# Designs tried in a protein design chat: VH-VL binders against b1a7s3r263to410. Part 1

All scores and structures are predictions.

Target 1, 148 residues: b1a7s3r263to410
Amino acid sequence: VTIVYDTMHYSTQKMAHEIAEGIMAEGYDVEMFFLHEDERSEIVKSILDSKAIAIGAPTINDEPYPSIGDLMYYLKGLRFERTGIKRKAVTFGSMGGKGGTPASLGKDLGEYGFDVVDTCEVYYVPDEEENKACFKLGQKLVEEAKKI
Structure headers, positions and changes below count from the first letter of each chain, unless a header shows other numbers; Kabat numbers aren't used for antibody chains.
F, E and O are the ipSAE of ESMFold2-Fast, ESMFold2 and OpenDDE, as the mean of both directions, binder to target and target to binder. V2 is 0.75 times the mean of E and O plus 0.25 times the DockQ between their complexes.
Where letters were taken out, [cut] stands.

## First folded at step 1 (VH-VL; framework fv_dargistotug)

Design a1
Fold by ESMFold2-Fast, scan of step 1:
Structure a1 (fold): chain C 148 residues (1-148), chain A 122 residues (1-122), chain B 106 residues (1-106)
Amino acid sequence: as target 1 above (148 residues)
Amino acid sequence: QVQLVQSGSELKKPGASVKVSCKASGYTFTSYAMNWVRQAPGQGLEWMGWINTNTGNPTYAQGFTGRFVFSLDTSVSTAYLQISSLKAEDTAVYYCARDRYYGSGSYYFDYWGQGTLVTVSS
Amino acid sequence: DIQLTQSPSFLSASVGDRVTITCRASQGISSYLAWYQQKPGKAPKLLIYAASTLQSGVPSRFSGSGSGTEFTLTISSLQPEDFATYYCQQLNSYPTFGGGTKVEIK
């Protein structure tokens, strides 16, 4: 399972960590990539080797963080609909206003050939209940991936 | 113990280039992100962006793409801001400031350089 | 970009006064707000982070409060060395600063 996220600050990173804990609690390996620190070629290789992905980005000015947009356009070009499996996906992110980034990313991933099973969005920093929801999201992702 | 020491003031003509340095000491350079902040004469503080000191990857705020370049020399614990094709509107004090961006739950600019005045004048 | 509005932009006060500065965010920022003090010709100095946590070495007369969209910096008994410009900063997305509040002697 591959988690790719971007965040300027703590909130989306905290969600990514909780999702990873949920995945690991089910006995699966997780590779996590922070888009500002990790090479795109390594991220793409990890995604191609995974049955499930989680993609996260904060909403800034009611738009996705710019670097995640770059990754998404690259993923579109890879034509995952032709890879022979339909990978499971979830999207997540924090918002500072209207939001909508996880839903927007989910729609795009669906068009790129992924089966988007859920999305999760929180205001700014997730509270205890929202952290639990992220943990559950990771568990749900691997449960759905078992169906592949 | 922790210090950020910036290079001295610069007086440049329009169209010239300038490179401001920020030398860190008293901590592990690669454990903290380095931010750049501009303050035009008589104006407030404006965040320009940051550079990941572990990877060298810069991120620029809107308005600071193209002519502005953040770079590092980790062997001497120094961050650089280069401004090309200088304009009169670039006249400002430029500050470097660190924060613990990696995995920390508390983000803030705890130490700042003393500032470098860049004046663009004919 | 999240906008921060500081009020007042200018404040005249006497030594010993209680000073209150407000910072309002255009959208919720939880507790990811810092306060800085800047004296003429000097770099900003961190006073408070996480909305209410006092930085080591900062006098206890400084305090911060608030969460979400409304934040306050209070100086309980203004001292001569406190005459400066104060800035709030949010760090919940791309960092942005408030316009500043200049505190001058009355």
Scores: ipSAE 0.000, ipTM 0.503, lowest interface PAE 16.2, mean pLDDT 80

Design a11
Fold by ESMFold2-Fast, scan of step 1:
Structure a11 (fold): chain C 148 residues (1-148), chain A 125 residues (1-125), chain B 106 residues (1-106)
Amino acid sequence: as target 1 above (148 residues)
Amino acid sequence: QVQLVQSGSELKKPGASVKVSCKASGYTFTSYSMNWVRQAPGQGLEWMGWINTNTGNPTYAQGFTGRFVFSLDTSVSTAYLQISSLKAEDTAVYYCARGTYYDYVWGSYRYFDYWGQGTLVTVSS
Amino acid sequence: DIQLTQSPSFLSASVGDRVTITCRASQGISSYLAWYQQKPGKAPKLLIYAASTLQSGVPSRFSGSGSGTEFTLTISSLQPEDFATYYCQQLNSYPTFGGGTKVEIK
């Protein structure tokens, strides 16, 4: 399982950590990538080798965080719908205003050939219940991936 | 200052049980994970698993299921490692270590920033 | 599980030498790599996290570099107190440690 995220503040990073913990609690390995730091080719290779992915980014100015947009453009070009395997996906992110990035990313991933099982969005900083929800999101992603 | 203080050395016979404690101070206990790491005599470090201090849910590495139990007492900021049916192969120094995935001031990567002093558990007949 | 291979397993060096220790991961771990120092009879001490970020209070002669699968710990000018075993650790999935590198002053 592959987790890719970007964050301006700590909120989306915290969500990524909780999702990873949920995945690992089910006995699966996770590869986690911080988009500003990691090479796109390594991220893409990890996704190609995974049955499940989680993609996260905050919403700023009612738009997706810019680096995630670039990644999504390249994922579209990979034509995952041609592989005969429908990889599972979840999207997540934080917001300060209207929000909508996880839903937008989910729609795009669905069009790119992924089976998007859920999305999660929190207002600014995840509280205790939202951290727990992120953990369960990771468990749900793994449970769905087992069906492949 | 952040401190993790572990219980003292134990000498046990095979088949006995032992409970090691790790008392945390100087930070919000439930904001960080607690990890357990073992080091057999003359060997390297081996991660045993962790416990989520907010939920109480433990996760065990392969090879540490069954006889090993992680637990908490949040009222006294203490984590516990219990080993039942002790074997000679369990002879090791056991460390607790704080994991840093709940940074509420700024984002951070996972790492073990503070460690207990270690508890030597010796199992011999 | 992700395996970490450290090289060398042992090295001997003189005070003032530049020392490099390498850690290789069996698969990509981004920058989720930490370095620890363990002196005989003591608990490990965090030196570096996120591959290259120096922990507060750690001398500036220590530095880390690398990403993905290849990582290096460098001590620019070895001191007598640097006699220790050094471990790398990945935290991208279930944490695993390298086998350790024992550094002995000649």
Scores: ipSAE 0.000, ipTM 0.511, lowest interface PAE 14.2, mean pLDDT 79

Design a2
Fold by ESMFold2-Fast, scan of step 1:
Structure a2 (fold): chain C 148 residues (1-148), chain A 120 residues (1-120), chain B 106 residues (1-106)
Amino acid sequence: as target 1 above (148 residues)
Amino acid sequence: QVQLVQSGSELKKPGASVKVSCKASGYTFTSYAMNWVRQAPGQGLEWMGWINTNTGNPTYAQGFTGRFVFSLDTSVSTAYLQISSLKAEDTAVYYCAREWYSSSYAFDIWGQGTLVTVSS
Amino acid sequence: DIQLTQSPSFLSASVGDRVTITCRASQGISSYLAWYQQKPGKAPKLLIYAASTLQSGVPSRFSGSGSGTEFTLTISSLQPEDFATYYCQQLNSYLTFGGGTKVEIK
């Protein structure tokens, strides 16, 4: 299972870690990539080898999230709709004002040939209940991927 | 046009079996999950489970294991619901419905329904 | 296992009335809620998904609101063709339908 995320204020990073814990609780291995630090070639290689992915990005008023746009453009080019296998996906992110990034990413991934299972969006930093939701998102992703 | 067309009504005796079909057209069959929903006479909608159209793997809701079997024939874009050892309480309209996998989940296209009557 | 409670179960209203139907979830489901209309002898029809997004082709007099555990479907000006039973559905984890609300025009 591959998790890819970007963050400016660490909220999306906390969500990514909770999703990873949920995946590992089901007995699966996780490769986690932080777009601000990790090489794009390694991220793409991991995605190509995975049956399931989780993509995270913040929605912050007046602040961009530039690297996620690049990744999404590249994923569109891979034409996963032609592989004969519907890779499972979830999207997640935090918001500071106007939300919608996880929903927008999910819509785009669906058009790019992924089977989008669910999304998770929190306001600023996740609280205890929102951390539980991220954990369950990871479990749900793995449960759906087992059906492939 | 996108549509789901189900087989005709069935009248069966207790202990018999029935196989309901749901034929998809106007879209790529394996791009959407297929759900089954039951509605007993005068009652509400009850979700029975779903089948992954790529893998053929079914998932059943609580209470719909054992006698109920979901299957596919992808060569003819058709999903099937088989009920064995029919009981009077199985009398209902059975619907198939496709599921959109986007972050806004919903059953956007439904079959017209198949009435299964189990009596005498 | 998430339960949905709809109220009222039955509603009688006149053409032109504003009708509100509520749906309460036993647990938080964010905005993963859909509304369906079912006319006698017909399959259900999707009206609203993601709690508040109107399905293409559905008249603008229909609207949905809410998040978390409490949701509403509103018909701003009831028309004769709106005679039907309405169902909410949660799609957060386990798929569950509400018990339905039958709207009769008097």
Scores: ipSAE 0.000, ipTM 0.496, lowest interface PAE 17.4, mean pLDDT 80

